# Designs tried in a protein design chat: VH-VL binders against q58102. Part 36

Target 1, 198 residues: q58102
Amino acid sequence: LMDVHVLFSGGKDSSLSAVILKKLGYNPHLITINFGVIPSYKLAEETAKILGFKHKVITLDRKIVEKAADMIIEHKYPGPAIQYVHKTVLEILADEYSILADGTRRDDRVPKLSYSEIQSLEMRKNIQYITPLMGFGYKTLRHLASEFFILEEIKSGTKLSSDYEAEIRHILKERGESPEKYFPEHKQTRVVGLKKEI
Key: E = the ipSAE of ESMFold2; O = the ipSAE of OpenDDE; V2 = 0.75 times the mean of E and O plus 0.25 times the DockQ between their complexes.

## First folded at step 21 (VH-VL; framework fv_concizumab)

Design K6 (at its last look DockQ between E and O 0.83; V2 from the best seeds 0.00; counts 0 for: pae E 2.3 > 2)
Fold by OpenDDE, look of step 21:
Structure K6 (fold): chain C 198 residues (1-198), chain A 120 residues (1-120), chain B 112 residues (1-112)
Amino acid sequence: as target 1 above (198 residues)
Amino acid sequence: EVQLVESGGGLVKPGGSLRLSCAASGFTFSDYYMSWVRQTPEKRLEWVAYISTRGSTIYFPDSVQGRFTISRDNAKNSLYLQMNSLRAEDTAVYYCAREPWYDEEYFDYWGQGTTVTVSS
Amino acid sequence: DIVMTQTPLSLSVTPGQPASISCKSSQSLLHYQGRTYLNWYLQKPGQSPQLLIYKVSNRFSGVPDRFSGSGSGTDFTLKISRVEAEDVGVYYCMQSIQLPYTFGGGTKVEIK
């Protein structure tokens, strides 16, 4: 099997991406990024165990999310900052791994690389970048997720998510900012089990 | 056909309690978030309570927090709202509403409503 | 809490003519992932609210194409081309970007 390294947040989208890749004949290795701000990778670890995939946490430079926080304060909007973090992470990982994947959705704007950016990344780094969910709308994703996963919902802020937002929120708070001004509280879906074997 | 049928409304004195029920049919109840939304006599709509598919996550607005309890029985396709310490301002038609999951966050179906009147 | 303000409070329309309803939010309803959580409901006389538009511009199943939603950030509009008798009722906008969910005060649409 060909190894694929999947950016994994423990969320439903990255989980579904991993499952799809497995079904396509790849060997998924789940990677959760941490920037050394808080141990926000815990939820991802648990989800990875449920899914039965290999998982590791990679710690990257705190300066990346520090800059993201600066961007958020400047723009008063988190979109560009999240995009910056994701692109930076991909650039870094592309030096280590030949096949990268993530849970980028068709209907999402951020984080998402444009076609030209993907071509550039793949050419410059000589990698394959796979986005399994780009062909699916939200109704299809909901169906697929319900097919494979036992899902629950958690309140954002109660349990730390394993996405970029978690550590950025913490940095903002440390700076005396109110993260809620930039990141509204949302309901988050969590994978708590499998309905069938992957 | 998706159906939501509320019951349990009535007249109650301030400080009293009522328990509302919502019977769901025509869909897989356990696959949806559920909420209660009320409409005041002035016709204002107010979100009252939210419960996740398995009841692991519950939300209330400040106006009813600590007084109301929301629960569900997926085996019975039923949603409940226990209302305690009722106030005059709780007078309203109470609707159960279905909310699809996966980042949708709208109410696609509403029941016919049940009327709650809190008066001395 | 996010405050939703609708205008006008009421609207009388001649059948076949267009109608427009405005909804303004006290803060942006745009999530950084690109989704905008603004929905429109119609409550016909003697009935429960029903979903018309979700996420600004998506028509719910069964909703005629004479209904359209638009807007961004904090300013949104519901338009009805060629108003019909069956369109009579109170229209509500709702934000769902954050809890608590909040509704506009409603706009009553009547036929002249």
Scores: ipSAE 0.602, ipTM 0.877, lowest interface PAE 0.9, mean pLDDT 94
Fold by ESMFold2, look of step 21:
Structure K6 (fold): chain C 198 residues (1-198), chain A 120 residues (1-120), chain B 112 residues (1-112)
Amino acid sequence: as target 1 above (198 residues)
Amino acid sequence: EVQLVESGGGLVKPGGSLRLSCAASGFTFSDYYMSWVRQTPEKRLEWVAYISTRGSTIYFPDSVQGRFTISRDNAKNSLYLQMNSLRAEDTAVYYCAREPWYDEEYFDYWGQGTTVTVSS
Amino acid sequence: DIVMTQTPLSLSVTPGQPASISCKSSQSLLHYQGRTYLNWYLQKPGQSPQLLIYKVSNRFSGVPDRFSGSGSGTDFTLKISRVEAEDVGVYYCMQSIQLPYTFGGGTKVEIK
């Protein structure tokens, strides 16, 4: 089986990406990124156990999310900062792993590498970067997720989600900013159970 | 065919209680978020309560927090709103509304509504 | 809470002529992932509200193509290219980027 390292938050999209890759014959290894700010990875660990995939937490330099916070304060909008973090994480992981994947969807704009950015990453690092959800519309993704998963909703910012946003919100608070000024308290999901065998 | 039917409205004195029901049919009820939305006599729409697909998360606006309780019975395809300590300002037509969950935050189907009148 | 402001409060339109309704929010409705959470509903006389347009510009199933939505950030517009008698009612915008979900005050459309 070929190993694939999947950026993993424990949400519906990264979980579905891992399931699809398993069905395609890969051996998924789930990676949750932490920047040493807060232990935001715990919910992702729970979901990885439920899915039955190997999981690790990789701690990266908190200066990455410090710069993201600087960008948010300057631009008054988190999009470019989230994109910067995602690209930086992929660059770092590409030094260690030859096949990378994540839960990027066709209809999201950030974080998402353009096709030229993907080509550059793959060529410079001699890796493969796989985005399994890019070919599916939302109705198909909703059907697949409901077929495999039992989901729970959380409001972003109120529970320690395992995406980049959680630690960036914390840094903003440390700096005396109100994170909700930049990050809406929008509903997110996490996978809390399985309906079918993986 | 999606159908949502509210019941349980009526006239109640201030401080009283009512329990609203919404019967759902024509879709897999347990796959959808549900909300209650009310329309005041002034024709303003106000979201009142939200419940996730299996009831694990629940939200209310401040105006009803602590007075209203929302629940669902997925086996009976039913949504409920328990309203306690009712006030004149709670007078409205109450609708149940269906929301797709996969990053789709809008009410795609509404019921017919049930009228709640709070007065002496 | 995000305040939603609709203008005008009322419209009287000649059949076959265009109509335009404005909705402004007190905060951006754009999520950094790129989705904008602004929806439009129509309540015809004696009926419950019905979904017209979701996420700014997507027409719901069965909605005629004479309805179109546009806008970004905090400013949004619903247009009816040729108003018909069946379009009479009250139009509401709603933000769903965060709880509590909030609605505009409504715009009543009538035929003259």
Scores: ipSAE 0.523, ipTM 0.837, lowest interface PAE 2.3, mean pLDDT 91
ESMFold2 (binder alone), look of step 21: mean pLDDT 92; pTM 0.948

## First folded at step 22 (VH-VL; framework fv_concizumab)

Design J1 (at its last look DockQ between E and O 0.67; V2 from the best seeds 0.00; counts 0 for: pae E 3.9 > 2)
Fold by OpenDDE, look of step 22:
Structure J1 (fold): chain C 198 residues (1-198), chain A 120 residues (1-120), chain B 112 residues (1-112)
Amino acid sequence: as target 1 above (198 residues)
Amino acid sequence: EVQLVESGGGLVKPGGSLRLSCAASGFTFSDYYMSWVRQTPEKRLEWVAWISTRGSTIYFPDSVQGRFTISRDNAKNSLYLQMNSLRAEDTAVYYCAREPWYDEEYFDYWGQGTTVTVSS
Amino acid sequence: DIVMTQTPLSLSVTPGQPASISCKSSQSLLHYQGRTYLNWYLQKPGQSPQLLIYKVSNRFSGVPDRFSGSGSGTDFTLKISRVEAEDVGVYYCMQSIQLPYTFGGGTKVEIK
């Protein structure tokens, strides 16, 4: 089996990405990124255990999310900042791993690399970049997730999520900003069990 | 065909209690979020309660928090709203509404509603 | 809470003529992932609300193409290209980017 390193937030999308890769004959290694701001990787660890995949936390430079916070304050919108963080993370990981994957969705705008950006990344770093969910719409994703996962909803902000947003929110708060102004509270889906073996 | 049928409405005095039910059919009930939405006599729509597919997560607005309870029985394809300490401002037609999950965030089907009147 | 404001309160339209309804939110309804959580409902006389448009511009199943939604951020519009008798009722916008979900006050559409 070929090892694939999957950017993993513990959410439904990255979870489904890992499952699909497993079904395709890969050996998923789940990677959660932490920037040393807060220990926001706990939810991802729990989800990884449920899924039965190997999991590790990689700590990257805090300056990355500091810059993201600056961008958010400047643009009054978090989209470009999240895109910056994701692209930076991929560039860093591409130096260590030959096959990278994430839970980027077809219908989402951010985070998402363009075709040209993907081509550039793969050529420059000599890697394979896989986005398993790019071929599916929301209805299909919902169907697929429902076949594999037992899901529950959690209130955003009450539990620490394991995505980029969690640590960025904390930085904004430290700076005297109101994270809610930029990141509205939204329902978050969590994988809490499996309906069948992967 | 998707069907939602509310029941349990009626006349009640302030401070009283009432339990509403919603019977679902024509779809896999356990695959959808459910909400209660009410319409006031002035025809204003107000979200009242939300419940996840398994019932593990529930939400209320401040206006009914602590007084209302939402629950579901997936084996019976039923949604419930227990209303306690009723007030005059709770007078409304109460609708059960279906919400697809996975970042959809809309009510695609509504019941015909059941009327709740709170008056002395 | 997000406040939704609809204009006009009522609209009388000659059959075959176009109609336009505005909905404004007190804050942006755009999620950074690109989704905008603004929906439109129609409540016909004596009936329950029914979904017309979801996420600004997507017609729900069975909704005629004479209905269209547009807008971004905090400003949204529902348009009916050619109003028919069956389009009579009260139209509501709803935001669902955050709890509590909130509705506009409604716009009554009637035929002249």
Scores: ipSAE 0.675, ipTM 0.894, lowest interface PAE 0.8, mean pLDDT 94
Fold by ESMFold2, look of step 22:
Structure J1 (fold): chain C 198 residues (1-198), chain A 120 residues (1-120), chain B 112 residues (1-112)
Amino acid sequence: as target 1 above (198 residues)
Amino acid sequence: EVQLVESGGGLVKPGGSLRLSCAASGFTFSDYYMSWVRQTPEKRLEWVAWISTRGSTIYFPDSVQGRFTISRDNAKNSLYLQMNSLRAEDTAVYYCAREPWYDEEYFDYWGQGTTVTVSS
Amino acid sequence: DIVMTQTPLSLSVTPGQPASISCKSSQSLLHYQGRTYLNWYLQKPGQSPQLLIYKVSNRFSGVPDRFSGSGSGTDFTLKISRVEAEDVGVYYCMQSIQLPYTFGGGTKVEIK
């Protein structure tokens, strides 16, 4: 089985990506990124246990999300900042791991590398970068997620959310900004159980 | 074949309590988020409660926070709204509405509603 | 809370003629991942609301193709290409980008 390191938030997309890779014959190792701002990784740890995959929290330099906050304040757009963080995380992990994956979806805009960006990353770092959800439309992904997972709703920006947004929201608050101006308090899902064998 | 049937509406005095029920059929109830939405006499729609598939996460708007409780019994395919400390502004038709988890953030089916009147 | 403003408050339409309903939000309904959370409902006389269009432009199952939705950011439109008698009722937009979910005030459509 080939080892693959999957960027993992415990949400339905990163969880489904890990499941698909397992079904394709990979051995998934889940990675949740933390920037040392808040202990945002705990929901992801719980979901990793449910899925039965190895999980690691990697702490990266807080300055990465400080720059993301600067970008949001300057440009009034969260998208470019989230994209910056994602690309930076992939560059750093590519120095350590030869096969990387995440839960990037075909029909979402951000975070997502273009095909040329993927080719550049793979060539420069001598790695493989796999986006298992890119081959499926949204209806197919919904069907697959419903076959495998029991889901629970959380509000964006909870202290226990394990995505990049959680720590960026915290930095914005520290700077006297209202993160709700840039990040809606949108409902998100996390995986809290399995319906079907992986 | 999706059906949602509300019951438990009626006339109640201010400060009183009322418990609404919503009976679900024709779908796997435990796979759906559920909400209560009310329609005022002026025909305005107001979302008033949300509950996750397992009942572990619950949300309310400020207008009813601390007075209303939402619950579900997935074994009985039933959704409930407990309304306490009722006020005149709570007078409305109350609908239960389901939200598909797989294409979330809209109500695809609504019940027929049950009328709550709060009057002295 | 996100305020949803519908115009007009009412309209009277000759059967077979087009109709257009505007919905504007106080904040963008576009999530940075690229999805926009604006939905349309119809409440026919004596009935509960029914879903017409979700996420701007997706027609719900069984909704005729004479209904279409468009828009972006804060500005959205529901169009009926040829109004029929069965289309009478009150139309509501709803944002679902964040809680609390909020609705527009409604647009009453009548046949003239």
Scores: ipSAE 0.328, ipTM 0.770, lowest interface PAE 3.9, mean pLDDT 90
ESMFold2 (binder alone), look of step 22: mean pLDDT 93; pTM 0.951

Design J2 (at its last look DockQ between E and O 0.80; V2 from the best seeds 0.00; counts 0 for: pae E 2.4 > 2)
Fold by ESMFold2, look of step 22:
Structure J2 (fold): chain C 198 residues (1-198), chain A 120 residues (1-120), chain B 112 residues (1-112)
Amino acid sequence: as target 1 above (198 residues)
Amino acid sequence: EVQLVESGGGLVKPGGSLRLSCAASGFTFSDYYMSWVRQTPEKRLEWVAWISTKGSTIYFPDSVQGRFTISRDNAKNSLYLQMNSLRAEDTAVYYCAREPWYDEEYFDYWGQGTTVTVSS
Amino acid sequence: DIVMTQTPLSLSVTPGQPASISCKSSQSLLHYQGRTYLNWYLQKPGQSPQLLIYKVSNRFSGVPDRFSGSGSGTDFTLKISRVEAEDVGVYYCMQSIQLPYTFGGGTKVEIK
């Protein structure tokens, strides 16, 4: 039974990734990242309890998201900053855990490691990095998520959002920026219940 | 064949109420987000309500917040819009519209519409 | 709220000739994950709106290949390579990057 540490936001994709890994015979251990800016991890804790997986909040250096905010202000676009945070988180976790996973999808561009970046991470850190959703199109993922989860919608970047965006938005406000300029208030889904035994 | 059929429109005085219904068929209704969209006499399209697949989450624009409520009955394949405290500005053709979820925000099918007229 | 501006308001075209419709948004419609949330609808005379193109350039099922969409950021274009009689109606763009969803004012396409 191999432990796998899953980057976990409590959304549909990271939750489905954990479920798939459990069905494949892994023992999932969920990790939510926080940067000490605001307690953005609360919904992810609730979802982890609902799913019945072990869960840990890891607080990393606030400077990581401060640099992300610098990048957004400089580039006028958040994509590179979100990618930077994701890569940095994986590098840090790879020092501690030998099997990492997340909810990266085939059809998204950011955050996502390229093939060469995955190979580099795995070789340099002597780890395995698993992206269970990469082989599936959105219709299949929608079907699977609907089979297992009761979902709720929230706007992106709310205080209750457990992704990187909420804390980056907060830092942008501290700097006198309007976060809405860079981050749309797009809908996100959260897993709030379970339809099937995992 | 995907079908959405609205009903419940009519003439109503300002301050009155109406309840619109949308009957869905030809697809698994409970797998879709649903919205109400209205078309004013000037032919402007305005989104007016959104509801999640199970009805646990809803959204409204400021123009109707507090006056309209949206609900669904997945066992009956039905979507509802309760409109209270109606104003002349609410005069429009009201459509129900189907939205795929999973980051596919667009209306792929619309009903035929039901007309609401708010006048003295 | 994101304001959507369409031009022209009306377009009269000789059958078989191309048509082009512009849609501009007051804010970028590009989400940092890489998707752009701009959609096009056609409302034929006496009918409900129907989806033509979603997320800038993706043709919906059953939409002829003479319809194409392009653009990025805040500037978008719908093209009809050869206008046919069945293409007459009002065309609307819509942003779906955030709520409230908002529509352009419409472009009426007529045959000369």
Scores: ipSAE 0.512, ipTM 0.830, lowest interface PAE 2.4, mean pLDDT 91
Fold by OpenDDE, look of step 22:
Structure J2 (fold): chain C 198 residues (1-198), chain A 120 residues (1-120), chain B 112 residues (1-112)
Amino acid sequence: as target 1 above (198 residues)
Amino acid sequence: EVQLVESGGGLVKPGGSLRLSCAASGFTFSDYYMSWVRQTPEKRLEWVAWISTKGSTIYFPDSVQGRFTISRDNAKNSLYLQMNSLRAEDTAVYYCAREPWYDEEYFDYWGQGTTVTVSS
Amino acid sequence: DIVMTQTPLSLSVTPGQPASISCKSSQSLLHYQGRTYLNWYLQKPGQSPQLLIYKVSNRFSGVPDRFSGSGSGTDFTLKISRVEAEDVGVYYCMQSIQLPYTFGGGTKVEIK
């Protein structure tokens, strides 16, 4: 089996991406990024265990999310900042791994690399970048996730998510900013079990 | 055809209790979030309660928090709203509403509603 | 809580003429992933609310193409290109970006 390293937040999208890759004959290795701000990778660890995939946490430079916080304060909108973090993470990981994947969705704007950006990344770093969910709409994703996962909803902010937003929120708070101003509280879906063996 | 049918409404005195039910049919009930939404006599719509597919997560607005309980029985395709310590301002038509999951966040189907009147 | 403000309160329209309803939110309804959580409902006389438009501009199943939604951030509009008798009722906008979900006060549409 060919190894694929999947950016993993413990969320439904990255989980589904890993499952799809497994079904396609890859060997998924789940990677959760931490920037040394808070230990926000715990949810991802739990989800990885449920899924039965290998999982590791990679610690990157705090300056990356510090810059993201600066961007958010400047633009008063988190989109560009999240995009910056994601692109930076991919560039760093591309030096270590030959096949990268994530849970970017067809209908989402951020984080998402354009075709030209993907082509550039793959050519410059000599890697394969896979986005398994790009061919599916929300209805299809809902159907697929429901076939594989037992899901529950969690309140945003009560449990630390393992995405970029978690540590950025913390930095904003440290700076005396209100994260809710930039990141509205939203329901989050968590994988709590499997309906089928992967 | 998707159907939601509310029942259990009636006249109750302040401080009293009432239990509403919603019977669902025409779809896989356990695959959807469910909410209660009420419409006041002034025709204002107010979200009242939210419950996840398995019932593990529940939300209420401050206006009913601690007084209302939402639950579901997926085997019976039923949604419930237990209302305690009722107040005059709780007077409304109560609707059960279906919400698809996976970042949709809208009510695509509503029941016909059941009327709750709180009066001395 | 997010406050939703609709204008006008009521609208009387001649059949075949266009109608426009405004909805404003006290804060942005745009999620950074690109989704905007603004929905429109119609409540016809004697009926329960029904979904018309979801996420600003998507028509729900069975909704005629004379209905359209637009807007961004905090300003949204529902338009009816040619009002028909069956379009009579009260229209509500709703935000669902955060709890509690909140509705506009409604706009009553009548036929002249």
Scores: ipSAE 0.642, ipTM 0.886, lowest interface PAE 0.9, mean pLDDT 94
ESMFold2 (binder alone), look of step 22: mean pLDDT 93; pTM 0.951

Design J3 (at its last look DockQ between E and O 0.84; V2 from the best seeds 0.00; counts 0 for: pae E 2.03 > 2)
Fold by OpenDDE, look of step 22:
Structure J3 (fold): chain C 198 residues (1-198), chain A 120 residues (1-120), chain B 112 residues (1-112)
Amino acid sequence: as target 1 above (198 residues)
Amino acid sequence: EVQLVESGGGLVKPGGSLRLSCAASGFTFSDYYMSWVRQTPEKRLEWVAWISTRGSTIYFPDSVQGRFTISRDNAKNSLYLQMNSLRAEDTAVYYCAREPWFDEEYFDYWGQGTTVTVSS
Amino acid sequence: DIVMTQTPLSLSVTPGQPASISCKSSQSLLHYQGRTYLNWYLQKPGQSPQLLIYKVSNRFSGVPDRFSGSGSGTDFTLKISRVEAEDVGVYYCMQSIQLPYTFGGGTKVEIK
């Protein structure tokens, strides 16, 4: 089996990505990124255990999310900042791992690399970048997730999510900003169990 | 055909309690989020309660927090709203509404509603 | 809480003529992932609300193509290209980007 390192937030999208890769004959290694701001990787750890995949936390430079916070304050919109963080993370990981994957969705705008960006990344770093969910619409993803996972909703902000947003929110708060101004409180879907064996 | 039928409405005095029920049919009840939405006599719509598919997560607005309880019985295809410490401003038609999951965030079907009147 | 403001409060339209309803939110309804959580409902006389449009511009199943939604950020519009008698009722916009969900005050559409 070929090892694939999957950027993992503990959410439904990255979880489904890992499952699909497993079904395709890969050996998924789940990676959660932490920037040393807060220990926001706990949810991802729990989800990884549920899924039965190997999981590790990689700590990257806090300056990355500091820059993201600056961008958000400047643009008053989090999209470009999230894109910046994701691209930076991929560039860093591409130096260590030969096959990278994430839960980028077809219908989402951010985070998402363009075709040219993907081609550039793969060529420059000599890696394979896999986005398993790009071939599916949201209805199909909903169906697939419902077949594999027991899902539940959690309130954003009450439990620390294991995505980039969690630590960025904290930085904004430390700076005297209101994170809610930029990141509206939204419900998040969590994997709490499996309906069938992966 | 998707059907939602509310019941349990009536006249109650301030400080009283009332329990509403919603019977669902025509779909897999356990696959959907459910909400209660009320319409005031002035015809204003107000979200009242939200419950996840398994019932482990619930939300309320500040206006009813601590007074109302939402629950569901998936085996009976039923949604409930326990209303305690009722106030005059709780007077409304109460609708149960279905919400698809996975980032949809809309009510695609509503019941016909049940009327709750809080008056001395 | 996000405040939703609809205009006009009421609209009287001659059958076959177009109608336009505005909905404004106190803050952006755009999620950074690209989804905008603005929905439109119609409540016909003596009936419960029914979904017309979801996520700004998507017609719900069974909704005629004379209904269209548009807008972005904080400004949204529902249009009826040719108003029919069956379109009479009160139209509501709703935001669902964050809890609590909040509705506009409604726009009453009548036939002249």
Scores: ipSAE 0.572, ipTM 0.869, lowest interface PAE 1.0, mean pLDDT 94
Fold by ESMFold2, look of step 22:
Structure J3 (fold): chain C 198 residues (1-198), chain A 120 residues (1-120), chain B 112 residues (1-112)
Amino acid sequence: as target 1 above (198 residues)
Amino acid sequence: EVQLVESGGGLVKPGGSLRLSCAASGFTFSDYYMSWVRQTPEKRLEWVAWISTRGSTIYFPDSVQGRFTISRDNAKNSLYLQMNSLRAEDTAVYYCAREPWFDEEYFDYWGQGTTVTVSS
Amino acid sequence: DIVMTQTPLSLSVTPGQPASISCKSSQSLLHYQGRTYLNWYLQKPGQSPQLLIYKVSNRFSGVPDRFSGSGSGTDFTLKISRVEAEDVGVYYCMQSIQLPYTFGGGTKVEIK
């Protein structure tokens, strides 16, 4: 089986990417990134157990998310900061792993590498970067997620949330900012069970 | 064809209780988020309750928090709103509304409404 | 809570003429992933609300192409290119970027 390292938050998209890769004959290894700000990886660990894949937490320099917070305050919108964090994480992981994947979706603006950025990453680092969901619209992804997962909804910004937003919100609070100014308390969907074997 | 039919409205005294029902048909009920939305006599629309597909997550605005509860029975394709400690300002037409769950957050179908009047 | 403000409160429109309704939010309705959570509903006389436009500019199934939505950030517009008698009613905008979901106060459209 060929090993693939999947950026993993425990949400529906990264979970579906891992499942698709398993069905294609890869051996997924799930990676949750933490920046040492808060222990935001716990929900992702729980979902990894449910999916039955190997999982680890990699701690990166908190300066990455400190810069993200600077960008948010400057631009007054979190999109560029989230994109910066994601690209930086991929660059770092590409030094260690030869096949990388994530839950990037066709219809999201960010985080998402452009076609030329993907080619550059692959050529410069001599890796494969796989985005299994890029060929699907929301109706297809809704169908696939419904076929595989039992889902639960939480508000964004929960300390147990395992996406980049959780730690960035914490840094904004440390700086006297209100994170709600930049990150709405939008609903998130988490995988809490399986409907089908994988 | 998607159908949502509310029932249980009526006249009730302040401090009283009512239970509203919404019968769903023409779609897989358990695949959708559901809400209750009310329309005041002044024609203002106010969201008043939200429930997830499995009923595990529930939200209310402050105006009804602690007085209203929402539930669903997916085996019966039914949504419920229990309204307690009713006040005159709760007088409205109450609609059930369907919301697609997958990052699609809008009400795509509404029922015909049931009228609740709170008056002494 | 996000406050939604609609203008005008009412319109009286000659049949076949265009109409334009403004909706402003107290906060940006753009999620950083790129989705903007502004929706439009029409309530015809004696009927329940019905979805017209979701996520700024997407017409719901069965909605005539004379309806269009536009805008970004906090400023949004619903346009009817040629008003017909069946378009009479109250139009509401709604934000769904966060709970509580909130509606504009409504814009009544009448034929004159």
Scores: ipSAE 0.594, ipTM 0.862, lowest interface PAE 2.0, mean pLDDT 91
ESMFold2 (binder alone), look of step 22: mean pLDDT 93; pTM 0.952

